# VH-VL binders against Probable complex I intermediate-associated protein 30: the designs that were tried, part 15

Target 1, 227 residues: Probable complex I intermediate-associated protein 30, of Arabidopsis thaliana (Mouse-ear cress) (q9lqi7)
Amino acid sequence: MSRFRSLLQASVNATKKALTWNVEEWVPPAEKHIFKFHSKEDLKKWHLYSDSEYGGLSSASLEIPDKGDGSDCTGVFSGNLSVDLSEGSKWNISRSGFCGMRSKKFDGFIDLDGYDAIALRIRGDGRCYISTIYTENWVNSPGQSEDNSWQAFVFAPKDSWYTAKIPLARYLPTWRGNVIDVEMEMNPGRVLGMSLSVNAEGGAVGAKSGAGDFRVEIDWIKALRLP
Short names: E, the ipSAE of ESMFold2; O, the ipSAE of OpenDDE; V2, 0.75 times the mean of E and O plus 0.25 times the DockQ between their complexes.

## First folded at step 5 (VH-VL; framework fv_ifinatamab)

Design c1 (from a09 with heavy chain S31E Y109A Y112I; at its last look DockQ between E and O 0.05; V2 from the best seeds 0.00; counts 0 for: pae E 17.5 > 2, placed apart)
Fold by ESMFold2, look of step 5:
Parts: sequence; structure tokens; C-alpha cells
Structure c1 (fold): chain C 227 residues (1-227), chain A 123 residues (1-123), chain B 106 residues (1-106)
Amino acid sequence: as target 1 above (227 residues)
Amino acid sequence: QVQLVQSGAEVKKPGSSVKVSCKASGYTFTEYYMHWVRQAPGQGLEWMGYINPYSGGTKYNEKFKGRVTITADESTSTAYMELSSLRSEDTAVYYCARETYYDWSGYEAFDIWGQGTLVTVSS
Amino acid sequence: EIVLTQSPATLSLSPGERATLSCRASSSVSYMHWYQQKPGQAPRPLIYDASNRATGIPARFSGSGSGTDFTLTISSLEPEDFAVYYCQQYSSYPLTFGQGTKVEIK
């Protein structure tokens, strides 16, 4: 019947229209702004931490410097890395000499599905920093109280602005600061938070390392869809 | 006292430009993003863009296709919005609005608004 | 771009009645805010992040919802509550507002 053929074609056309509409709706922008570091209000989105919480002696700050400090007046993550422990420490830590900044937990999540990388615009001190992404514990949900963490190194060139573009695939699953040897797929559709940290030991060969001062200036963090 | 005070009403011809000012007082100007929002007579609110007064970084609503320019002057704690190639449909009240966070979780919202500036575009 | 659709367009009620305003988003929204605008005035913040009252907002105002479906409730209308109410998303650029719900005296 000719009406039957028309209905079959109309069903195919309706499906194509819906698919086309969905494709256009789901194409993300080339960039998605996640964090700014341009005002003290921007910095309120972050919690600082260090080994001092576990008996270490490292210190950290996150500030907008005065204009006369030679910076571009963006957020500066800085401090001192110490490998020493405080006297009488209750904690038996084997890892000292670390500092970090961790975003406040989002109310909900950031959906990075359709994005390929995280970009950080930084001006550093020649050290290697650690970028961390926290995702919902989907594999063990519901009822799990622990989020997944994923880490990648980011090199911060001395005294020059650099846009570090870190493919999501470069982030490795971690547990308590160590890369774990499991095959896990990050769920970029359920990002709960991020952090940037630095250790006195480890990092990339050829980067500045060891105890002492650290300083990295941060402009922004974005998600990118790579060409 | 935190406040945003805008420049006075303007009457403009089609094809010209208008520049509206927004002077901030009672807070540190460079620590908060400044947004511009307009409202045509009897209509709703339309977001135009923002500036980070600290860095000068901006973002614009693509609907304005490069006709809007937002700037800031730290020395006077004043933000500016310039709209070029004016058309009759640009007749609206233009607001500046300060972006802030409402709790330690860091949610952004517009907490302080200027009084509005009526821009009338007519032949 | 996320489209916000408010309903009803106009809500005609008497003082003391309960008002229920709806805002529906074309896609999921994490950060939904509500603003009140009285005639001749700039908008003012009312509810942020779906359910948190802004500073100085009376307890008769409450918000709820998540995902794409959000509601503003005024439990017992006062004379000063007759105004236009806008929902606004801050989850993706461009930032967008609903078209408004006018709450007017019956």
C-alpha cells in the first residue's frame, strides 16, 4: 500500500529529525569555563591543605597579590614545602612535603562529556604540579561514600605563561595519593571537584623539585574539545 | 554601604552608540565580576555579558554579535557598557549587576543591581 | 543555550493565598536562582540555588526542584509580594532568565 510506504518513510524521517536535533543540542562549546582566579571571591571556592594536617611542616596560601608584586594580579598558589615532621606528631606519615588546593564540592556536578581535555593557564616556578579530578563513584554506587580521584602531572614553566592542555585520558586513577593498577574508565559526565597540588619529591624528570618555596600563578581552568 | 550607581537616561538615533557607566562603592571593585542585563519595555531580562574588573577579561552573549563592549576603570571603580549600531529594538533599561557567592559552596548570583539606565533609540 | 519557561504567565491572587510559580528548563540546571522585580525597581535576589533564601527574604518564600523542574512558593501572600518573578540559570553561558510570572491582585 502506498500509505504504508509513506508511513514507513515518515517514521524514518521523524527519527532522522530527532537524531539531528539531539546532535545539535549535545555538541558542547569548544571551551567550557570551570574556574576563574581573578578576584578574592573566586578564591573562596578553594580549600587549602598541606601535610601540616598530619604532622608535617609545609605551609600554603592562595592570594591575589598587590599590583606592585610583578604579577598579572591573578590567583597565586604559593608556600613552603618541608620534609620535616612536627615533634610529637600523632600521625605516622611517610609522605611529607606536600601542599594543595581543593575546590569546594559542587552542589551537583559538572558534565564534561564531549570534552577531551582540561586546560590550565599558569605561570610557575619550574616545578611539576599535580592536577586532580574527582568524579562520582559510579562503579560502586549507590551507597558508596568515596569519590574517585584521577591525577596527571602538569609542568609549570618558570616565569612564563603557559596553557597546559591535559587530555582526560592522561589522568590516572589514584587511591590515597598513589596510582592504582586497575582498569577504570573515568566518568567525565559526573565531575564533583578538582585540585592542584605539589610535592617536594617525585614529579617529572628535569623539573624543579625538593623542599623549599613554591609559587604558581593561575589564570583559569577550562575544559576543551580538542580538534 | 554597597551600591552601584548608573549614568542617566539617554536618547539616541539609530546607528549611533551609547556608553552607560556603573560606579561601584562600598566594596573592593576588582574582587567581583560585573554583569550587564537589559530589559526592553514590558519584557523580561536579557543577559549581555560580564567583565572581570581585575584582569579586564570579558564574556559576551553571542546574540549581540560584537556590538557590545564592556570595560572597567579600576582607578574610578567604574564599569562601562557600550552598545554600537543602535536599533529601535535596543530601547531598554540597562542594568549593571554584581556577581557574588551566597555561601561557602561558591554558588554565583547577582546580589547588587544598579538602578538602571533607560536608553531610548528613536528617529 | 538553556531556555527557561515560566508558568503561569500571570497569577491573579488575593493577599493571604498561596502562590505557586513554575520554571522549567530545556536541559538540566545545577544553579537556578529566583529574582523579584517590583514596578519601577531593579530586580532583587530572592532564592539562590533552587532553595536557599537570599539575605533578608522572609520565610514565606521557599523554593524547590532540581534537574529541569523548579518551583517558587509564597505560602501566604502579603501586599508587597505582588510583583514579577524571574528564574535564572547560572549553569551554562549564555546566562538566561525565564520570561517572568506576574503575581497580581485578583
Scores: ipSAE 0.000, ipTM 0.410, lowest interface PAE 17.5, mean pLDDT 79
Fold by OpenDDE, look of step 5:
Structure c1 (fold): chain C 227 residues (1-227), chain A 123 residues (1-123), chain B 106 residues (1-106)
Amino acid sequence: as target 1 above (227 residues)
Amino acid sequence: QVQLVQSGAEVKKPGSSVKVSCKASGYTFTEYYMHWVRQAPGQGLEWMGYINPYSGGTKYNEKFKGRVTITADESTSTAYMELSSLRSEDTAVYYCARETYYDWSGYEAFDIWGQGTLVTVSS
Amino acid sequence: EIVLTQSPATLSLSPGERATLSCRASSSVSYMHWYQQKPGQAPRPLIYDASNRATGIPARFSGSGSGTDFTLTISSLEPEDFAVYYCQQYSSYPLTFGQGTKVEIK
């Protein structure tokens, strides 16, 4: 009788030890650095796009200007939005006047599980910009090899550094740059990349909009846990 | 095939300027930074600067004190390096070099080189 | 600027022998690359980021190192391997190269 009790106790102790996996819930840090814009190497993580790929005339650049004053260098995303189309364009785009920067694809994912918001430290021109998060497409829809995209507006105040905090919940599902009415939730654990874009037609009430020059300085992008 | 083809050899007088061209083919010209590197006879390699062909952004080695100008023409997929106030010490083979495509796991190096352009500065 | 010092300046070896080339940086570098240059030719990439062979580079070439000390190894020299080898740092501007190591036939 005694040997059976010892085996049961050993199994219970082993199960208790297995259950006392102190799931030290790996609490992610309060903030996670995602991108910085302080060096050429940082900028190489991004590529530019514009309506010029489709017959538009908008242009953009991403540079780190030499301030010459020894101050911290930040990235500058700037350019010109044009609502005009090139003559003879074979492209039937309904709307022009947009450009953006998108992070290059990398092997793996940015894991934003446990975070509540994306934060951007920016100094803008008074325009509204569009922050987009790209996530792995888990919807096995035949033929949709495209990443899921989620977008939110970010206001960039003129001439002042501002930390914009965008709750993940504010990001809306998009298809080909347009918000779509679908009941989908973002999988923040499978982030493939991000973009920052601007268009001539978009913006919040009171924000600068329309064709013309745009400029925003970017220091960094982080994920935040909100208190 | 990815290729960089440079202009021919140059003979210049001291105090003059030289402009070397580098024509890219086989890839999207604006997607890669273009660097210039020179090599004096029997010497090592010296980095001069780079251009982002898409934006026109440049960075130079301060050693050249503003004598070097790098430009790019997207329409012809050609990068240029102009060196002014030439000295005998500027006699070298000048190379254009494409920077590797960079991502989170990528490399930042020179993967494709032009054949080189000999610039001789002599009285 | 980061100064890269290669050693030895010249390495005289016979085919089939092992070649070991050193590159020392004056400060810690994040990215170190190796290039091969043959007489009358442009440099070509050999090793990326200390240890990754470039496309088309034979397995006899290997790289190692971190921080300030980097090594290029050719396990068994082939006749076509006799050339000048340069290390290059891409950690800070200005970008810099080592002075080169000439691997020559004994």
Scores: ipSAE 0.011, ipTM 0.543, lowest interface PAE 9.3, mean pLDDT 88
ESMFold2 (binder alone), look of step 5: mean pLDDT 92; pTM 0.942

Design c2 (from a09 with heavy chain S31E S55T G57S E99D T100L E108G Y109A Y112I; at its last look DockQ between E and O 0.15; V2 from the best seeds 0.00; counts 0 for: pae E 13.9 > 2, placed apart)
Fold by OpenDDE, look of step 5:
Structure c2 (fold): chain C 227 residues (1-227), chain A 123 residues (1-123), chain B 106 residues (1-106)
Amino acid sequence: as target 1 above (227 residues)
Amino acid sequence: QVQLVQSGAEVKKPGSSVKVSCKASGYTFTEYYMHWVRQAPGQGLEWMGYINPYTGSTKYNEKFKGRVTITADESTSTAYMELSSLRSEDTAVYYCARDLYYDWSGYGAFDIWGQGTLVTVSS
Amino acid sequence: EIVLTQSPATLSLSPGERATLSCRASSSVSYMHWYQQKPGQAPRPLIYDASNRATGIPARFSGSGSGTDFTLTISSLEPEDFAVYYCQQYSSYPLTFGQGTKVEIK
C-alpha cells in the first residue's frame, strides 16, 4: 500500500510543479517611454506635414531651441496656421490651416498592451492638439485592409508644463480624418506610429483656435498604467 | 512641384506579370495614400487598390482576385503595382494617383495623377 | 459596390452652350468627385465633394448634388472643355467611377 501512495504523491508533486507555471503575469512597467524630444536625433524620428503640400500657407517646425543655459532642452513644435491658399495654387482644399508631426515608421510595433493611457508632457499655447495613434488592423488579414487610426484631443495649457494623460479608451476610431461610429476596440499591442497635429478649426470648447501662430513644447510621450 | 512619374510602357505575354512603378516627388510620400487606377482602351476608369505608404496597408478591388499587389518604398518615394496572370483584358493604361486625404480635410479624391503606363498584353 | 451611372453617354454641343452632366449612384454617396480627361492625358480633378472646384478650374464649371444624384454643369462651353468627364465616389469600397460622359463638339 505504501508504494502506491508515493507514486501518487510524486505525480501530484510533479503536476503541481508543472502547474506552477509562475505565470508571473509580466506586469509591464508603470511607465513606458515612447518618444523623447531632447536631441536632434530624437527629432529625426519625426517628420512634418502641413497644408502647404496642398497649396496652403501653413508652416511648421520641430526644433530644439538652444537655451544657452545648459537647461534640459525640449522639442518645440511650432509654426503658423493659415486658412489662406497660395495664389495660383493648383490645389483647392476645402480646409486649410493644419500642421502635424508624425513619427517615422517603426521597425515593428510599439506594444502598449497593459497600459491605460498615453501621456504627453507639454507646454502649450492654449490650443487643442490632436493626438493620433495608428494601429495595425487586427480584424482583417495583415496587408489586406487599411490600418486603424485613433484620435483624441490634447489640450495644451498656455505657458505651463502639463502632463496630459489621455486614456486609451478616449481615443476614437477615425477614418479619413473623421470620427466614425464603429464598434471597434484599439489593439494597443500593434501601434504603428503616432502623430500630433493642430488645425485652425478644431479643438475643444474654450481652447484657442483660429489662424495664427501655434507653439507647443514637448518633453516626452509615454504610456502609463493608471493606478 | 508635386509630381508622379511612372515607368515606361510594357509589352507582356499572357500569363506573365508586370510591375509598374510610380515615383513621387514634391511632397511627403508617406502622408498620402497612393491609388492605382487603370483604363482599358476606349473604356472608363477602374480602381484597382491603394497603399498607405506609411504603414504598408493595402486595399484591393476584389475584382482582381488577388492578382494585384501594391507596394511602396519609402526610401525612394516609389509605389509599385504588380499585376500577375496577365490576360488580354488587362491591356490598359495604368495610373497611379495620390489621394487628397489628410487628417483634417476628410476628402478622398485623386488630386495628382501619374502620366500613365501602357501595358499591352498580347500573344 | 456602388454603381455610378452617368448620363448622357455623349453630349454633343457647340461652344458657348450649357452642358449638364448627370451622375446617379445606386446608393447614397457621401463624397462625389468629378474628373476631366482629355485624349491621351491622365484624368485631372475637376470638382471635389460635389461642389468644390479644384484649383485652376474655371468658374464656368460647377457641381451640385447630394445623396444619389449629382450634376456637373459647364455654364458656357469653351473649346478646351470638350473631353470625357467622370464622376467618382469615395464613400465605400471598392471605389468606383461612372462610365463617363463624352462632351463633344457638335
Scores: ipSAE 0.164, ipTM 0.710, lowest interface PAE 3.2, mean pLDDT 88
Fold by ESMFold2, look of step 5:
Structure c2 (fold): chain C 227 residues (1-227), chain A 123 residues (1-123), chain B 106 residues (1-106)
Amino acid sequence: as target 1 above (227 residues)
Amino acid sequence: QVQLVQSGAEVKKPGSSVKVSCKASGYTFTEYYMHWVRQAPGQGLEWMGYINPYTGSTKYNEKFKGRVTITADESTSTAYMELSSLRSEDTAVYYCARDLYYDWSGYGAFDIWGQGTLVTVSS
Amino acid sequence: EIVLTQSPATLSLSPGERATLSCRASSSVSYMHWYQQKPGQAPRPLIYDASNRATGIPARFSGSGSGTDFTLTISSLEPEDFAVYYCQQYSSYPLTFGQGTKVEIK
């Protein structure tokens, strides 16, 4: 009888503690893993693209190289940027000289509310890359459809592993491949996918630019809640 | 060999419904939006709506809202368009078309079309 | 809703001649695409985003324009080019097509 009362009181206390924890101590995890680049299965989540789809001559690959080439056996996004066009093409040069990798859409979406930044752990070639986030439901943008894109530059320092932390506020809305000069914030609650790309021209002052080889190693992509 | 193969022609009475299928092959079905476009005999093209096969999200032309339902079955790589309360004006060829979504330059362009399904609405 | 008006409605030309087709939008559009359709066939993509040829489209096809005025040019017509051509916008819903320009043999 007294044992029963003790068990009942312990059950009530445990329930009260659990309810208190759910209200007072619940927070989103400080990091949310989005992608890793450690195996061929990891790389199947990505689709490569380039200006070759439009008559350009750029090429790209995403591979896990063998040890012995300076890699930590992580994914390597690499290729060649060309501003040249195939025979019979008259494309504007501004629409050539690019490569990218675009994730397959998530099964559903990822909610990044409560996170402040995207982090990429990379070892690059000194070029500036473009990080893109795709979201559902964009309002206030002229003529955009259900799915929208947001872009930010990512500098990839040469030969050193670096964690690039890109505040979500730094991502700007894009329209027809151009940044829209509109004051608005991304709604990170419905992220559908991401991409990383590189252009022969443009990017940050002082970064390597121009046609030629590119190479960036990628360990992972995460969302961070900054302290 | 990317292709979209649609179900066969149908003859319907006014007030009934029709459901047209569109089976995709040669590509990953869930990576591209699927649109439906119709063409009345001797007339131009009219957009009806789309589905994102990955999320199930849809958008409809308001002209057809309430009469059109677009669905997708990932396990069979097949999209469907159902048009209800048929009228004689709905006599048309109905096409499914793949959207080049995820490419900035081709955004909203239809790169692959089904062969079309003639739906005839007559008494 | 953005109305696309194509001109001329019919263009009667001989093989080897240059064809110029216009598409005018009722308001500015961000994405304009072109399609070719032959009798009894589905439309075929021709030009993406005003000026980018779709895969497998010959160099005699070119597109240009921005804002509200867009042009499709066929530099030297071949027998297989006699068809109906449609412009299409993807800048606001509903997506709309022009009414078509028929290019026929004179």
Scores: ipSAE 0.007, ipTM 0.429, lowest interface PAE 13.9, mean pLDDT 80
ESMFold2 (binder alone), look of step 5: mean pLDDT 91; pTM 0.943

Design c3 (from a09 with heavy chain S31E E108P Y109A Y112I; at its last look DockQ between E and O 0.02; V2 from the best seeds 0.00; counts 0 for: pae E 14.4 > 2, placed apart)
Fold by ESMFold2, look of step 5:
Structure c3 (fold): chain C 227 residues (1-227), chain A 123 residues (1-123), chain B 106 residues (1-106)
Amino acid sequence: as target 1 above (227 residues)
Amino acid sequence: QVQLVQSGAEVKKPGSSVKVSCKASGYTFTEYYMHWVRQAPGQGLEWMGYINPYSGGTKYNEKFKGRVTITADESTSTAYMELSSLRSEDTAVYYCARETYYDWSGYPAFDIWGQGTLVTVSS
Amino acid sequence: EIVLTQSPATLSLSPGERATLSCRASSSVSYMHWYQQKPGQAPRPLIYDASNRATGIPARFSGSGSGTDFTLTISSLEPEDFAVYYCQQYSSYPLTFGQGTKVEIK
């Protein structure tokens, strides 16, 4: 009798394992690599920009430095922030003193549905950077749109490697660089691109600010499912 | 040709509501914020709020938030401002104004204005 | 809220004279605009971001200033320049306007 009940329980347990396996296959992994910064090919996925496109004088670079040991292969986003404008500029910009790096458009999109945060592994200069996520608008204009953007501050501690974990809920909707009062959820299932930028003005209390040099090393960017 | 054409003048009793329309033409309606600004007779300009026609999102001057509703209809390229619980102090010309667009900055100016709609509240 | 105070309230001048209009902000403003308004008409953009003329605005109009102190100058008044002028800030919500300076013929 006991043997019979043991066989029934084993059959039920095997069925539960099969169902659990199918459920586990339906959820995303706990982490998802989005970008790595370990080779020149990795860096070709990024466009640099600055206020120089609009008559400003800021400059930026993204390079993997020569270190001589062959084991430290990380991208360095660096440059100089200037609030000055070039003589004879025809552009009327509202701000100067900014640089950024923006991912090239994906073939399709990145699906971050089921993830709770963006994580960046960085070694910075004590400045506050801005992380931007670009998504497709699903509510009124179904299609790819470069106008849907969400931004959050990223503090980059001086001289130490740090993993910044930024909950998706901390990203605020923006339009033309300003936070807007819109009751619209980010569609994490239709991410079109990302950027990381830095301004001479603004940022979190206590962070380095102002014109001058900036430098942040970046190992990777991932999405996380938080516990 | 880019223009904003507003609905005609209205005379209202205190306590009623008014809804002013602003029809846009000559540009892509959803790419530009639409603001509402009023001007009492002989007085200066007062910002009421805006709508992002792309998302439907709004922001109101706190002074008016409980009484003003701004909406947009993309299919007709028309923005609307409704002001409820009218008082005699709401007698004013109401303007819609288009905000300029910049790729890297959201600090706009108002480059196109409607002709204005006079709303008179009297009893 | 940023309060903008324009002075003088009224300028009475003749054609050909130089007009100088002031706008003071209650706190620092990075982005200040100027508009012209004639009786019975909507405001017209004049100067944006302190010193940049809007399209179609004649060179006799110029703007300057930063921080809390801004100036609109009309180098030589023409008959069509007699109007009310408003400054407006877009650096902080709610957006606010000055009370206006009327430029009238003497």
Scores: ipSAE 0.000, ipTM 0.424, lowest interface PAE 14.4, mean pLDDT 79
Fold by OpenDDE, look of step 5:
Structure c3 (fold): chain C 227 residues (1-227), chain A 123 residues (1-123), chain B 106 residues (1-106)
Amino acid sequence: as target 1 above (227 residues)
Amino acid sequence: QVQLVQSGAEVKKPGSSVKVSCKASGYTFTEYYMHWVRQAPGQGLEWMGYINPYSGGTKYNEKFKGRVTITADESTSTAYMELSSLRSEDTAVYYCARETYYDWSGYPAFDIWGQGTLVTVSS
Amino acid sequence: EIVLTQSPATLSLSPGERATLSCRASSSVSYMHWYQQKPGQAPRPLIYDASNRATGIPARFSGSGSGTDFTLTISSLEPEDFAVYYCQQYSSYPLTFGQGTKVEIK
């Protein structure tokens, strides 16, 4: 009887030792680089989209202007928002006047677990932009093959560099560009990509809105830990 | 010019406490994490902890078992490191170091260092 | 904690020679930095994130590596390069430094 107890105790002790794997609380660094916009190569990580894909007339570009002054070059997301539709468009889009840039899919996931906010270093035109985080669809809702999307507004002050900090908790679940009222939490450990977009309709109170030109310079995007 | 200026050298008895200051200038104090790193004579560097001067949030190296307290005063742009229950082994040069701001390198590293404060613990 | 092991402990070289310093981590790290420290001075940043030179750092300094193995290279040593070099990880707490490599004049 005594030998069996010793083996069970050894197994329990081995299991306790195995369970006391000090989950070395992996604490992420205070900041995590996600995107830079300093080279043509950096820009290749992004693709542009607009309502033109749906019969709209909005246009966008993402470029690094040659400043010629040797200053650090940043990416410029710019274009024109039109609320008009092309003549003869078969597309009955309810909303025109939007442009965006979306990151190409990563080989894997960006793990933002342990971070509190997304930060964007931007110099804007006074418009409100939309930051979107795409995460792996973990809600196998029947028929949802699309990535989960989470959106938050980001104000880009006119002609001044500004570091916008968007708490992850402020990102709202979206479906097809609209905020949805669902009890769903973001899985920050499974980020697939990000986007920055602008539309003619909506934004923060006091922000520039409507059809017309838009321009925002982007230096970098990071995740931040805010203890 | 971005600068971290630390308080002067200290001589302490075992069991006492020391509080080292680090005054920041040339940048927005609350936008940068401030770390403390020490170096015993002829030895390597040891991380002690950091503070977020904006939120007051801190992280400590557990090795110090609660003996270290890091604080920040926004009004004076000064970070402090207090080490209690001093031992001879705590004799070291203590450095404050600014963590890179997210608007610069894109990497969390120590870009600016104080000149160091020698703390000598002797009976 | 992540233990960083630097090698060699001491590197004795002459000006103009190539210096190769190693830093090995006990586990994979996301960020590895290099610092230079001269006698009586505070450390200064040298290389960020394995391969990015800090501001004002000469081109003769380069870094490489990923995961657990990192290398700092000085292509041609200048007299001012004789110092102690530390690697540092910023992947997990506690933050840790290597024990340092002293580059000394032969």
Scores: ipSAE 0.005, ipTM 0.532, lowest interface PAE 11.9, mean pLDDT 87
ESMFold2 (binder alone), look of step 5: mean pLDDT 92; pTM 0.946

